# VHH binders against q8rxe9, part 23

Target 1, 356 residues: q8rxe9
Amino acid sequence: SVATDDTSPSVKKRVVSGVQPTGSVHLGNYLGAIKNWVALQDTYETLFIIVDHHAITLPYDTRQLGKATTDTAALYLACGIDVSKASVFVQSHVPAHVELMWLLCSSTPIGWLQKMIQFKEKSRKEGVENASVGLFTYPDLMTADILLYQSDFVPVGEDQKQHIELAREIAQRVNHLYGGKKWKKLGGRGGSLFKIPEPLIPQAGARVMSLTDGLSKMSKSAPSDQSRINLLDSKDLIVDKIKRCKTDSFAGLEFDNAERPECNNLLSIYQIVSGKKKEEVMEECKDMSWGTFKPLLADALIEHLSPIQARYQEIIAEPEYLDKILSEGADRAEELGAVTMRNMYQAMGYYQRRRY
Short names: E, the ipSAE of ESMFold2; O, the ipSAE of OpenDDE; V2, 0.75 times the mean of E and O plus 0.25 times the DockQ between their complexes.

## First folded at step 4 (VHH)

Design w8 (framework vhh_3k1k_2)
Fold by ESMFold2-Fast, scan of step 4:
Structure w8 (fold): chain B 356 residues (1-356), chain A 125 residues (1-125)
Amino acid sequence: as target 1 above (356 residues)
Amino acid sequence: QVQLVESGGALVQPGGSLRLSCAASGFTFSSYSMRWYRQAPGKEREWVAGISSSGGDTSYEDSVKGRFTISRDDARNTVYLQMNSLKPEDTAVYYCAAGTSSDEYWSGYSSEDYWGQGTQVTVSS
C-alpha cells in the first residue's frame, strides 16, 4: 500500500554484505571489494555478516572455524568497518537465517538451483554425486541472508549476480504465493512479504593480478602463496614475495604495455597503496630498474598494511571487546529479522505457539 | 589487451548443427574457466555451458544437455560450442566469457572477468 511505502526519502537504504570465515584475505579482495564495502557504510544502513553456515558447505577444519570467524571479523574491523555506523555479526548467532532458508527451499524449484554456476564449479572438487545438500542449496541460504533484512542493495561481484537474480525470483515467487489478499485473509497486512533486492556491482575497482602471472587474477585458490600478498603477511614475507615475483627484462617501467602485464600489475599496486596519482607514478618510476622498484613497492605495501595489522592485533588481543561487538550486532540483526519471520509464518498459515 | 572474439553464428534450419568458436588473447587462457551464455530478445542472459581450466569438467543447462558440447584447445587459446539438433528456441546471441570461480560468498571480486561481443544464431525455416 502507499501508506506503508518504506522507500520514502527519509528512510536510509539498507545494504547487506557477507564474508566467509575461510582462508586468508589477500590484497586483491582488499583493494577490489573490502575498501568499497567500507565506503558503503557512510551512505547506507549496512549489515556485514560473517557467514559461518556457508563455510561448512565444503570440507573444513572444526578446530579452525571458531578462530577463523573471529579473525575474519577482527580483520574487517581493522580494514575500516566502523561499528558505530554498521552492524557486524555472525550468521549462526541469528537462527532466523536457517529458519527462513528452510521456508524458502519449499518455494524454490529444483531446476533453479541445478543451473547455478558456482554449484557446478564447486561440486567438481567433490564429484557431483558426493556434493552436499548444503552446497546444492546454499543459494537459498544466501537468499535468506538478503531477504531476512529487507535489503535494498547487495554488493556482489559478477560471479554472484546470478545468485542475486535467484534471490529476486524467489522473493517475487513468495510474494505471489503468500502475499496480497491471501495474507489479508489470515489477518495480515497483505501486499508484498519481501522487498525485491538490487545488485550493487562495483562500477570502479582495482583488479589485482597474480605476483607469479600478470595475466591471472590474484586468488586464494592459487596453489602458491608466493602468488599473493595476504593482509597479515609479515614485513619479511612481503619483502620476500616481492623479491621473488615475476618481472621482465625491459628497461624502465611503464603502464599499459600489453607485452608487460607484470609491470602494469606491480605499478598499479604501487599506485593504489601509495595513494599517488597514475601520472606521479609514471614520472617517478619510468627510469627505474626492477632492483630499485621492488624495494620501493615492498616498502609501500608495508606502510599501507602496517596500520591494518596493528589494529587487527589490538582487536584480537581483547577478545571480550570483539565478542561484545559481535553479540550486539547479532541482537540488532535478530530484532530486524524477527519482523520478517513473524510475517512469513503468518502469511504461510502456521499455527503460532503461545507462551503461558 | 584482453579480447574474446566469437565466430560461427549463422542462420540454420531446425535440426541443423553449428560450431561456435571463441578466440582468446591477452590473458593466460589455460588458467581460466570458459563459459558460454546466450540472450534471446526480451529475455535475460542465461548460462549455457561451462568448462573448467583443466578441461576435465564440463557442465550444461538442462535444455541443451545431450545436444551441445563444450570443449577447449589451449594450444589455440580457443573454446568451442558444438550445437547439434538445433531448435527454434535456441535462437539467441551467444557470448563467451572467461573467469575464475569465486570461493567467497560475497566477493565483490568477479569470476566473469572477460566477455566477448557475441555472435548471432538464428534457427528458422
Scores: ipSAE 0.017, ipTM 0.452, lowest interface PAE 5.6, mean pLDDT 84

Design w9 (framework vhh_enristomig)
Fold by ESMFold2-Fast, scan of step 4:
Structure w9 (fold): chain B 356 residues (1-356), chain A 122 residues (1-122)
Amino acid sequence: as target 1 above (356 residues)
Amino acid sequence: EVQLLESGGGEVQPGGSLRLSCAASGFTFSSYSISWYRQAPGKQREWVSTITSGGDTNYAESVKGRFTISRDNAKNTLYLQMSSLRAEDTAVYYCAAGTSDEYWSGYSEDYWGQGTLVTVKP
């Protein structure tokens, strides 16, 4: 039987995501993270932040930061982020992030930051005495990035789960200290100043392993660029990397043989970028030699990445267009964040500036 | 093949204890941060605990002081020792492995297990 659902459209919940401006994205990041972010824009009100203030907490090249920021933005758009469905903007273009961070720092016990896993690991590399205040306090900045927009959900990875729990604890603490009857007595609405954000556990992305070690995840942190396919790798570089990738001495190709992790990885990559089903790939590839398969995989990668690369080149060739997109995103973010900032200043008892 | 296999689930009474295990294969276990998640009937998946490659641990507020996460790199096994169990702890528990690659959000776990059911009932 045919039934018509005469329900009003659901109000979209809000998701905030951030990315460091690296200027470079590999296949593993694309299939594991960015594709999920692209899918989120169809079901949620999404804000994608390029977190350039976070990028300066560790040593960086001042000649590259601006280019990395615009390259990252262009790559997001090339991968399918649609500015008619989502807001894309640069963190430093919305001063409210830093304003809120400062207010949140005043309410964050030092002990909460000292136990953060990311700070412990990064400070071990540079020595505790050489770690910056920015590196120590950036979890408060991340909290501001989230709470400024009253986010319902935050998609987070492994090392950022602790940061989301910190954001939740800070929100609860600020709500207790400044919300409720105290805020109502100052002319506010009372209740909570911040929605408590929930981590969004995204559906598991495609598993992409290193080209030089099928037992290790493809990673930007790996010392050899031969271990990964970057989205902007040239056709010749893709061919060369696949030609040089680690393989085995077995005849034929197969999935799910524990003794053949490189074989499983390369077939999985082929399956995903070709759009074929696992059964189709098995029938096609089962009797192939590596000499036959490697060119096939390289061609499939080139075919999959070429539209992304073409779109990236179109965007980066028109810097005024990209600047307009980022400016409009920042305007939308600033308007949304202004509500939170007005509420915070009121609840904290500040004398607010009047503009004439 | 990459695989995470959870075990140790079952029925337990309120206030009881239970130990979950997750056996990992097909990747360099010692290089990964490994987490426990849970999903109660009709609800979204919830993060429970993480242990990093360096051994540092973190817990969701709801389980802090009651659950202990640990790992044995020689056996490629993750553990979750649960104590003072409550009805609210009833869920399918999942093992997950992942690494961050400079993205503070939008990153996903690389690998997921199939889950093990924990039922806390009087």
Scores: ipSAE 0.030, ipTM 0.475, lowest interface PAE 5.8, mean pLDDT 84

## First folded at step 5 (VHH)

Design x1 (framework vhh_enristomig; at its last look DockQ between E and O 0.24; V2 from the best seeds 0.00; counts 0 for: pae O 7.0 > 2)
Fold by OpenDDE, look of step 7:
Structure x1 (fold): chain B 356 residues (1-356), chain A 123 residues (1-123)
Amino acid sequence: as target 1 above (356 residues)
Amino acid sequence: EVQLLESGGGEVQPGGSLRLSCAASGFTFSDYAISWYRQAPGKQREWVSTISDSGSTNYAESVKGRFTISRDNAKNTLYLQMSSLRAEDTAVYYCAKGSDEYASGWTSEFDYWGQGTLVTVKP
């Protein structure tokens, strides 16, 4: 009995993630998330979305949204997203996101959305009259983003855990309401309409702290640009920001000292961008002054970011290339989503369009 | 649970002054940037001011020179000192907490909003 090792190429699990087009990515975002996405491409079928429908739920500049979208896409590619391994596309380029959202909204009890911490706070505080319906329903949109592609895993931060749980609950509910025998009776295959997605908690990526406060996370919301390194900062600006970054008056450099959070942060950044081991960095830097270390760190940052910047410039210089990539990504997304939508419309009893 | 509670709103004459407060709880206040927004009737919500965790401040052009944002970390309180108030400053004012920036997808810049406090500038 020859055990036919049916090594059928194990179908890669699917991962979907997306970011709002904010136009700027800082070092914390890159080292904390995007770099990890790059690694996921080898293990998973990856879809990376620029979620521009989410961006409009808050005040935004209409003049900048388009550029922010293309910049975000370009930065994805520049950071190492490989279009041969991943699909990159813009949310608004795939109408099925909103279509599915509508269907999911019909199956989402209002009470579930009301329980969302973000909304509760907004509704209680802003008065129901001032909160947009978009802000209230954006978790359903996120759910659609995830479920449209039958995602197995979704990389999310702590702030999105509740939304993933909601997505799971909605998926379960829809499967219950419309799936199984009911769907089969309507001519469908039956069974589950949606996979139940699982959160993929990124390995504790390096928490990059603010350059002005070692106890605060690097953030775009900080008013001062001096508090962060942006991926597209010029060499001179990087040097200047590092030169001006907050440091202490202690002699030498050391890791893991609670009294020296800035030191820990800067050493950690150096460690990551240089690719050195912690022990190597300790040995190298233990006796350095800030005057010696800061230029070293700046150089290491410049060296690390230069390829990203160069690639970004290449991509931006060829708008047609980026458009093609996004178009192809959208086509793939539409193809994948079309199956889900077909099943949903069928299961929900819609009259199907006959194409003549 | 994160809570933001605005107070200090009311009616004021043009040219008058008002001080808003936002009491924060449920998170390490000092670690986050905090912002003021406002929404006038029939208008979109607009950004007013932000103060970083380090105390750096930024203002919308419409309020620059008239409004001052500040924070007291010991009291977990955000302030907005408004001076030279104008009719166009009439709005519900909201405080917003900066979110932890995750490049993990579907992140918003703000994760929590206050209830708002109404400021009415009437002659």
Scores: ipSAE 0.032, ipTM 0.214, lowest interface PAE 7.0, mean pLDDT 89
Fold by ESMFold2, look of step 5:
Structure x1 (fold): chain B 356 residues (1-356), chain A 123 residues (1-123)
Amino acid sequence: as target 1 above (356 residues)
Amino acid sequence: EVQLLESGGGEVQPGGSLRLSCAASGFTFSDYAISWYRQAPGKQREWVSTISDSGSTNYAESVKGRFTISRDNAKNTLYLQMSSLRAEDTAVYYCAKGSDEYASGWTSEFDYWGQGTLVTVKP
């Protein structure tokens, strides 16, 4: 007869990362976080989800979402995702994310969502009366993104720590309500409905500061584009931004002078993008003027970013290739999620459609 | 829960002085750099000043010498002492804290902002 279906997950631990479809990445994003996230593919089975459903929780430009989605995918691939090791896909291409999100809402007390920091901050800016239900419930969608794939780890920092704790609580609650002995009595396999995900605190990336204020982190939400280097900035724009960046009137260049935060930042960027040791940079640059150093930094940035930009251009020039990557990623994700969804519907007692 | 609440705005004559405050909570205030920004009607929000966790200060050229940023870590409060005020200083002033991480994954990178306090320098 037909052998018992044993659909065990990968022997590697699984990491799930969400990626907002912003269409842009700055140097701080890359060096401070994304480079290390991509590197996880060498140790873990890694899923990178372009979370377009999350992007619509606040006002957005409908004419831009699709392009921002494909641009984001292309940027992350250009940053080094190896499709033989990791899957990249668009959240909305796998309907199970929303299906599971709806099921999880039945187990999520309203009070748990009301306590979430991101909802409070965003609703304060838009006004509570104008806040969307999507903004209120997006933590359940994030939980679905994580639990659907029986994820072992989620790379998070302090901003998302509360959301991962909520995801863990929801998973535990659902396992209690519908799993264990109850699940076994319905014919279930596997012992529990969901793995309980753990936060993964990645090795800290580089600390890259604003070009207009060396005391502030480089940020996508800073008002001025002069404050940041974007991965796709043209050569001329990089030169212009470095020419105009904040500096000082001290002689020479040095690391670690608290009165010279811009000098420390610009030398640190140079060190990182040139691949040189700190001591080598100190010896090379200590007697330079800003007029000598700025062109050196701009050239190093251009050289560092050129391979990423070239790979990005290759990907966007071949839309069928990008579509194939995203389609294969979505197919893989659909296969993984189908097991979870079948078990969830069965455990909750749904009448499942029959195929004749 | 990160909260930032500005106060101290009002109307002043040209050449006058005003002191803004920003009460902070929901994070270890002393561990972070905190900034002032301002937004005049119809203009983009612009950076004014930052003070680091160690007390180092940084200023936009347009306010250097006229504004002084400071912090009281015991009270979790950021200050901006404004002097020699000009008409172009009229704006809503915001305090801001950067996000904890360079990329948050499921959400857009988002700085934390207060509600703002209005400063009006009469013509």
Scores: ipSAE 0.621, ipTM 0.879, lowest interface PAE 1.5, mean pLDDT 87
ESMFold2 (binder alone), look of step 5: mean pLDDT 79; pTM 0.799
OpenDDE, look of step 5: ipSAE 0.013; ipTM 0.324
ESMFold2, look of step 7: ipSAE 0.576; ipTM 0.858
ESMFold2 (binder alone), look of step 7: mean pLDDT 79; pTM 0.795

Design x2 (framework vhh_enristomig; at its last look DockQ between E and O 0.08; V2 from the best seeds 0.00; counts 0 for: pae O 7.7 > 2, grease 25.7 > 24.2, placed apart)
Fold by ESMFold2, look of step 5:
Structure x2 (fold): chain B 356 residues (1-356), chain A 123 residues (1-123)
Amino acid sequence: as target 1 above (356 residues)
Amino acid sequence: EVQLLESGGGEVQPGGSLRLSCAASGFTFSDYAISWYRQAPGKQREWVSTISDSGSTNYAESVKGRFTISRDNAKNTLYLQMSSLRAEDTAVYYCAKGSDSYWSGWTSEFDYWGQGTLVTVKP
């Protein structure tokens, strides 16, 4: 290792990100977060993990998981992940994630998992009798995803803050239990077994609101699909969703009128996807009816999303290339993780296998 | 730790009124838009009304003019004043807060929901 651990442009710290294999991304996800997330590859050594093990913690369709995994990988590549800059891989292709998770579970007090807000909310919605042990323990798996690679930063939103706090506490506990002088006496370098990861606060992206309520954020979990534009929505579906979106009865169109949240949202989306300045949009649209503007917005959305959809289709059409990308990413991840696993087993006093 | 606790439901005659409350905790209530949704038997949950952090209000057409959303940021409480109630307003009413970010990574993005409070408008 010749790299220093500073923040200069010539020295890269490591970022690890996970993504559920859900197969869908909406416009709010993309414009509000994913563009900035992908851009981290320009500054940091980046690992992007499709976390298929996390998907089985809730009911899922076994016939769909593999396809959802490859579809998700293809969609994020289409959003701009550059394999010359970043590693992309499937979590289950690197067994060390589960191996480390088990070791971390043995150091995680049960009470720390019992207080996790997302477990409480998700188990309430599934019914307590239907909640799995996987749903209870997945914070240790997430911690393993992070610590396996000695990650410096983890890009997360506010809703994952508790998980990063837990990962930091688990790392500190493991360092206390097995690190320090004990680790040095076993041949360890430095005083700590694991780096303590830091959350990476994303730079704010565009704020995109619901198509059914201009005062609410666009969300994947909103009950109606009418409330959102998904990146892979067909042209006809985009037209239909814009036709049916909530509007108002005011004349003309304008930004920043508190009585017109839908107007502000739809003009803001148009501005972003058309690439026009706010003043240009205002002059272009101020005298339009909704009947004139809606087709204009739908066409701009279709044109904006078309390159992403085309790139996605190219990737999906070449499954051997996608498999190669994911396999090479997994190989790089296995190499990095092997060092961590050897150190962890040594620090915990395991008799390690030898080959003669 | 985000909690949304609805109350105030019950049975009412057609044309009657009810006031629903939603007690919020575990987040900075004044910084967020908060919504009411409802779900009638056999129907998809539908949006009813939203109030923004600045107090701006928005309503579904089916309830506009009959329902009034409001908030008391000092008490961390959301209200829905319902009047001129009709049989089609019979539903379980939910208070909802959206997720804090546009991307949730390892976990699915999700909204926070209360337990619901039943409103029944008698035939």
Scores: ipSAE 0.659, ipTM 0.894, lowest interface PAE 1.3, mean pLDDT 87
Fold by OpenDDE, look of step 5:
Parts: sequence; C-alpha cells; structure tokens
Structure x2 (fold): chain B 356 residues (1-356), chain A 123 residues (1-123)
Amino acid sequence: as target 1 above (356 residues)
Amino acid sequence: EVQLLESGGGEVQPGGSLRLSCAASGFTFSDYAISWYRQAPGKQREWVSTISDSGSTNYAESVKGRFTISRDNAKNTLYLQMSSLRAEDTAVYYCAKGSDSYWSGWTSEFDYWGQGTLVTVKP
C-alpha cells in the first residue's frame, strides 16, 4: 500500500499590508516595516497596498498625492518588493475596497469606532465635532483592506492592535449575521464569509530613533529634517546629518544603555545596515570615538541605500513600467476581491447583476 | 516647550506594586491622549498603555488586568498603577504624548517622550 504522499503544494497563507502615500520614506519606515515585508515574500502570498484613500482623511496637498503615490510604489520596489512574488497596487485602483467598507459599516456599531484611540488623538487638533466622517470610519476602511483578500496575517505594530482587533470583531460579526446557513439559504456555499485575520507582530523590527533625540522615534512629523534619514537623501546629506546627529560625551560605544539612547540607536542602525551581528558591532566599535564612528556609520548607510536609490531612479525614469506593475497588481487584487464581494453581496441579499 | 517628566520608578519584589507618574507641561494636557511605553534592557521599546483625552483606556495584553492607567487633568499628570509585578516588567518606563503626525494608516507616531523612570522587579 504505497502511501501516496499527496504533497499537495501547501497553499501559502496570505499577508496584506499597506501604507499611506507619504512621498517620503525615512530610514525608520524602511527598517521598521518595508524591510520586513521583503522577508515575508518567500513565506507568504503577499499583497502590498498604497492606501491612498486613507491619505485623504486628514488635510493633504492635492497636488502632491499622485506623486506621493507613485513615489511610494517605486520605493516599495526599490526596497526589494518583488513583483514576481508580491502584488503591489494602489487602493483607489480597486473599487472593491470602498464597496466592502460600506458593507462593513452597516455591521459596525458606532460605539466600536468611538473607542478607537487613534481617532481620538487625531481628531483632537480639530476638535472631535469637526473631525471628518472619513477620519472616524477609516478603521472600517482598514478592515475592508484586510478582509477583502481573505488575509491570514496582517503585519502590525503593537499600537495597531486595536484596529486589528476591530477587524477581527467585525469579521466575526459579519460571519455571524450573514454567514452559515443564512448564506446557504440564499444560494451561497455557506460557512464563513471572512477569514479572521491574525496579527503578525514582526519580531522586533529595528525601531529607528530620531537622530536628534534617541528617545523619540524617527518621524516625518519632526520639525527638522536633520532628525531623520530619508531613503532618497544624497550621500552628502547623509554624511552631514550623521555628522550633526546628537551624541553623548561618554567614552566608547555601547549597546543597551538607557543613559545612552543615541548611542544605542546609532549602533543599532549600523548593525542593521551593515548586516553585522550585534556582537561584531560591539567588538568593532566599543573603543571608537564619535569622530571615528560617525563616518563609519555614514559610509555604511550610503552603501546600503545606494542600491535602493539607484533602483528608485530607474523605476521613476520609466513611468510605463511602474504603471504596468501597478495595473497588474490591481488586476490581481480585483480578481481576489471579486470573489469576496460576490459572496458578500449574495449573503447580504443583494439583487445580483446578471451580465449578459 | 513640551515637557514630560516621569517619576516613581524603583526596585520592587515580584508580586509587588508601584505607581508611576508623568508630569506634563508646555501643552494643553487635557486635549491629548497620553501613553506609557517601556524598554527593557536589550529589547525594543514596547507600548504599555494609552489613555485618551476622554478617559478611554487601552492596554497591552502583557499588562492587562495588572496595570491601570489614569490621568489627572487638573494636575497635568499621568499615572500608571502597576500591580502583580513580574520580573519581565523590569524596564525603563516612558511617558509619550500623542503625535499630530499624518496618519500612516498602519502605524502611529508620538511627538514627545519623557526621560523615563526605571522599574526593577527583583526577587
């Protein structure tokens, strides 16, 4: 009895992630998120979205949104996203995101959204009463982004756990309200309409801190550009920023000293961009002065970022190539999403359009 | 200038309790969500808890049921009541002000951090 090892190629689990088109990506974004995405491509079916519908929930420059979108896409690719392994697309290019959002909104109690911490924080500047409905409902949009593709995992930081939990709750609620026997009675297959997504908390992605404050995360909101390395910074600018970065007066260099947050940050950056082990970096740098280490770090950064910059330039120089990639990504997304939408419309009792 | 000053850290035995404070100045305290973070030696800074301007609270799973975040707007002070402390709670605890940063869609940022206060849980 030859045990036919039915090694059916284990269908890769699906991962979905995305970011707003910001126009500029700094080292913290890259090392904290994008680099991790690249690693996921071999293990998972990966969908990476430029979520431009999220970008309009707060004041933005209409003149810059398009460019920011294409730049973000180009940077995805330049950072190592492989279109042979992943789908890259723009959120607005797939109408199903908003369609599903609407359906999900119908099943989301307002009280769930009112509890979202990020909404409260972001709406405070303008006053809660003046906050847009878009800002209030963006968690449902995010939920749609995730559930549309029957995602198994969503890479998120700890601070985003609330939104993922919301997504899970909404999925469960919809499954309960419309799935199962109810759906079957309407001619559907029955069962769950949505997979319940799980958070994928990346192992300690390198939290890159500000160059001017080792206790603050590198941020685009920081008033000074000197506080951050942008991926597209020139070599000279990188050198200058590192030269001027905040350092302490302690002798030698060391990791994991709470009194030396800048030192820890800079060493960590060096470790990551050089590809060296922590122990190697410690041994190499323990007796260095800042005068010696800063140039070393700058060189390592330049070396690491140069290929990204070069690839970015190539991509931007060929708009048709990028358009094609995004179009193909959107087509794939539409294909995947179409199944979900069909099921949802059926389960929710919509009159289905017959295409003749 | 925005300032955050943490206090209340110290050494405590496992199972013990400690109350941290964060004194805020330089901004309208009542208008912002405030958070606690912590960083253990050799580890990344991790989110612990947030309290909104309206008083809504959220906690990391690792501290849920043991820690309580609260605020006194009249005193411009954030608190973290820690109970049932464990060795793994050993860290520098930081207060963070919510950021006005643009929504990234998938991540949040904070504008200002305190200097931190050390909590050591030792048998």
Scores: ipSAE 0.017, ipTM 0.237, lowest interface PAE 7.7, mean pLDDT 88
ESMFold2 (binder alone), look of step 5: mean pLDDT 78; pTM 0.790

Design x3 (framework vhh_7pa5_2; at its last look DockQ between E and O 0.03; V2 from the best seeds 0.00; counts 0 for: pae O 11.0 > 2, placed apart)
Fold by ESMFold2, look of step 5:
Structure x3 (fold): chain B 356 residues (1-356), chain A 121 residues (1-121)
Amino acid sequence: as target 1 above (356 residues)
Amino acid sequence: QVQLVESGGGMVQPGGSLRLSCAASGFTFSDYAMSWVRRAPGKGPEWVSTISDSGGSTSYADSVKGRFTISRDNAKNTLYLQMNSLKPEDTALYYCAKESELWGRDYFDYWGQGTQVTVSS
C-alpha cells in the first residue's frame, strides 16, 4: 500500500514572500525590504510568489495584468534573485492556492474576516465603486499561499511581526478541527496538518522617506512621482528629482537631528547606495552645502541602480528565458503543494480520486 | 504588545463638542496611517477619518466633513479626533485603528477597545 511518509530528511527552513504584480519598484521598497528579502535566499529555502490572484481583488486592466506580472518578475530577478537558490513563480500557475483557499474558508469564521472590511469602507469613501468579495476574502488566499508550502516564515518588518496572526489562527484552527486522531482514523499521518508560520524579521532594511516630505515613508501611492525614485528611472530623471527634492536651510549636513528629517533621509540613502559606513559619510559630508551634496547623491544613485537596470533590460529582452524560470518555479511549487493538498483532502474526509 | 487606548467619549447634547484621544504603544507610531472608525447601535462599522503617517494628509467621510478634525502628535504617540456640531446620528462607539499593508493590501490590523459617544437631548 502507499504510505504517507512524514519522516522527511532535514530541510532548510522555508520562507514564502508574496509580491504584487505592480510592474514597478521604488527605492523605498528596494532598500527597506526587497534587498534583504532577496538576501534570505542565502540562508533559507525561499519561494517568491507573484500574486496575480491578489491583484484582481481591486479594479485592474485586463490588458496589462500579464505584462505587469512579467515586468515584476524581471525586476525581482534584476534585484538579485538567484534561480539556483530560490523559486520564483506566478501564483495562478499553481491552482492549489485557490483549492486550498476554498477549503480554508470552511474553517474561517466570518467574524475573523470582518475587521478587514474596513479597507473596503475606506475605499468606497475615496471613490472606489467596485470593491469585491475577493477583497473581503483575500486573507484566506494569503493564508493558502503560506500554508500550502508548510512555510516556516513570512518576512515582515520589525514593527509588523504580528501581521500574519490571522494566518496563524486559521492554521491552528484547521489543525484542531481536522488533525490528530481524527486524521489518523481516516488513514492519515495524524498530528498537525500545517506548520504554524512565524514572522521573520530580516536584518533591518533602510527606512527611506519621501523626497517631498522627510516625515512620510516613500510610497508608490503618493500623488507626485517626485516623491520617489523608481528603480527604472533614467539618469536624467534621477538628477532632476534629487535637484528638486525638499531640503532645509541649515549649514552643513548631519545624521540624527530630529529637526532635519530630509537631511537625515538623504544622507542615509547616500550611505546605503555608496556602500560607505555611517562614520565615513559623516566625515565626507559634514561641511558640504546642498549644492555640493545633491550631485554627489545623484551620481551614487545612478551608479547603484545602473546594474539593476541593465539586468532588467537583459531579462525582458529574453521572454523565453523568463518564461522558463517561471515555469520551473511553478513546477517545483506544484510538487510541494500536492503533498499538502492530498493531506488536507484526506483529513477533511473527501472521496479521493485514484491516480493510475 | 500593540496597544491602542481610546478616551474622551461621553454624553453630550446636539450641537456640542468632544475631543477623542488614542494613546498608542508597542509599535513605531509614526510609520503608520491611523483611522477613526465608529459603530452605531445595531449597525456595522463605519469609517470616519484617516490621517497619513506624517500627518500631512487627511480625509473624512462625507457625513462628518467640516465638523470633525483628525490630528496626530507623533512625538507623544497620540491620535486625536475633534468632533464639533455633534448630531444624534454621531452616537456610536469610536475606535482608533492602526492601518497596515501586507502583500499590497491595506487593512486595519489592530483596533482599540473604543470610547462611547452619546449625543442625545
Scores: ipSAE 0.210, ipTM 0.594, lowest interface PAE 4.5, mean pLDDT 85
Fold by OpenDDE, look of step 5:
Structure x3 (fold): chain B 356 residues (1-356), chain A 121 residues (1-121)
Amino acid sequence: as target 1 above (356 residues)
Amino acid sequence: QVQLVESGGGMVQPGGSLRLSCAASGFTFSDYAMSWVRRAPGKGPEWVSTISDSGGSTSYADSVKGRFTISRDNAKNTLYLQMNSLKPEDTALYYCAKESELWGRDYFDYWGQGTQVTVSS
């Protein structure tokens, strides 16, 4: 009785995530997302996307988009994304993202998108009537980004939770509308067209707040560059930004005080970039003045970011290398997405092109 | 973690009344529409009633309209279903359900374990 060791190679679950190429990756993006992605590479099949189609949903500089895209890609790698373990590619390099988006849009009630908090917030600034259809529909694009690759998990921040839920609902709806017996009748295998993705919520300590407002998330959209640390900031600029960051007048330093959001933010940043435990940081910093702590934080940031900056410079100096990586990533993405698209077109009753 | 715990079910004679309760926790109760759904033996789930987040709007299945009243106490994080003039056809497991944030009556993201209602002579 030969015990067939059915060691079926445990197929790694798939993780998909992405960042918009807005020109500068800041510390919040890195500590809140990218750094966590690096850790996921060993456990999951990981796809990391530069989502440039998302970048055009708001006013942008056409002259900078390309550079922003390559810079973002370079920073992915510089931050520790390993191309031997992960696929890195640009969203626009894979046409299936937009194709799938269109298909999903046909199954998305407008009322679902009207309820999106981010749209409401962004449209208030510009006026609802002036908001672009792109801005309105970008959650469907995000859904396509996720579902195209049959993602099991999506690392997201709290601000994206609603969009992930939307993606899940859309997936369920499409499965219901076109999957199962209906799909079989059209010659398909039947069953679900999409996996229902699950959110991976990062640990609470990864939310980086603005340097000028401890109650606001660090953001690229903030009017002042002083509100954020960019990954490519010079040492001097880092020192200056930290020196000028908003602080309170309380004595000592402490975590988890609602009255001291800036203090909590800065300590949290220090904890993460120093690799120390929360208790260690508390013990070390509890009696420090801001005058003592700020330089310490700046030094720790510089130390943490310096290798990233160095690697970035190496990568950007070899554009062919980056192009190759992105091309290979896109190829892989296309292969994966092709199956999804084929199934969708079939299930939705499209006349399929025969290649002769 | 979202929790919905139904109570108040039991056995009652035709024409009788029951009041169901659902205790909600793990989310901001007042921000979500809530629904009752029932499942009779051998049948699929049937929507019974929905109440808006504020309680300002209510809707009912035709089968229960005029007999059932849905209400909520947001201060207590509790959903209610007053069932009057009960019929044998109302026999089912009754579930409290949280509606999703998305528009659509057909999507519930969380369900309780249910409370059994049996209407029999």
Scores: ipSAE 0.007, ipTM 0.244, lowest interface PAE 11.0, mean pLDDT 89
ESMFold2 (binder alone), look of step 5: mean pLDDT 83; pTM 0.834

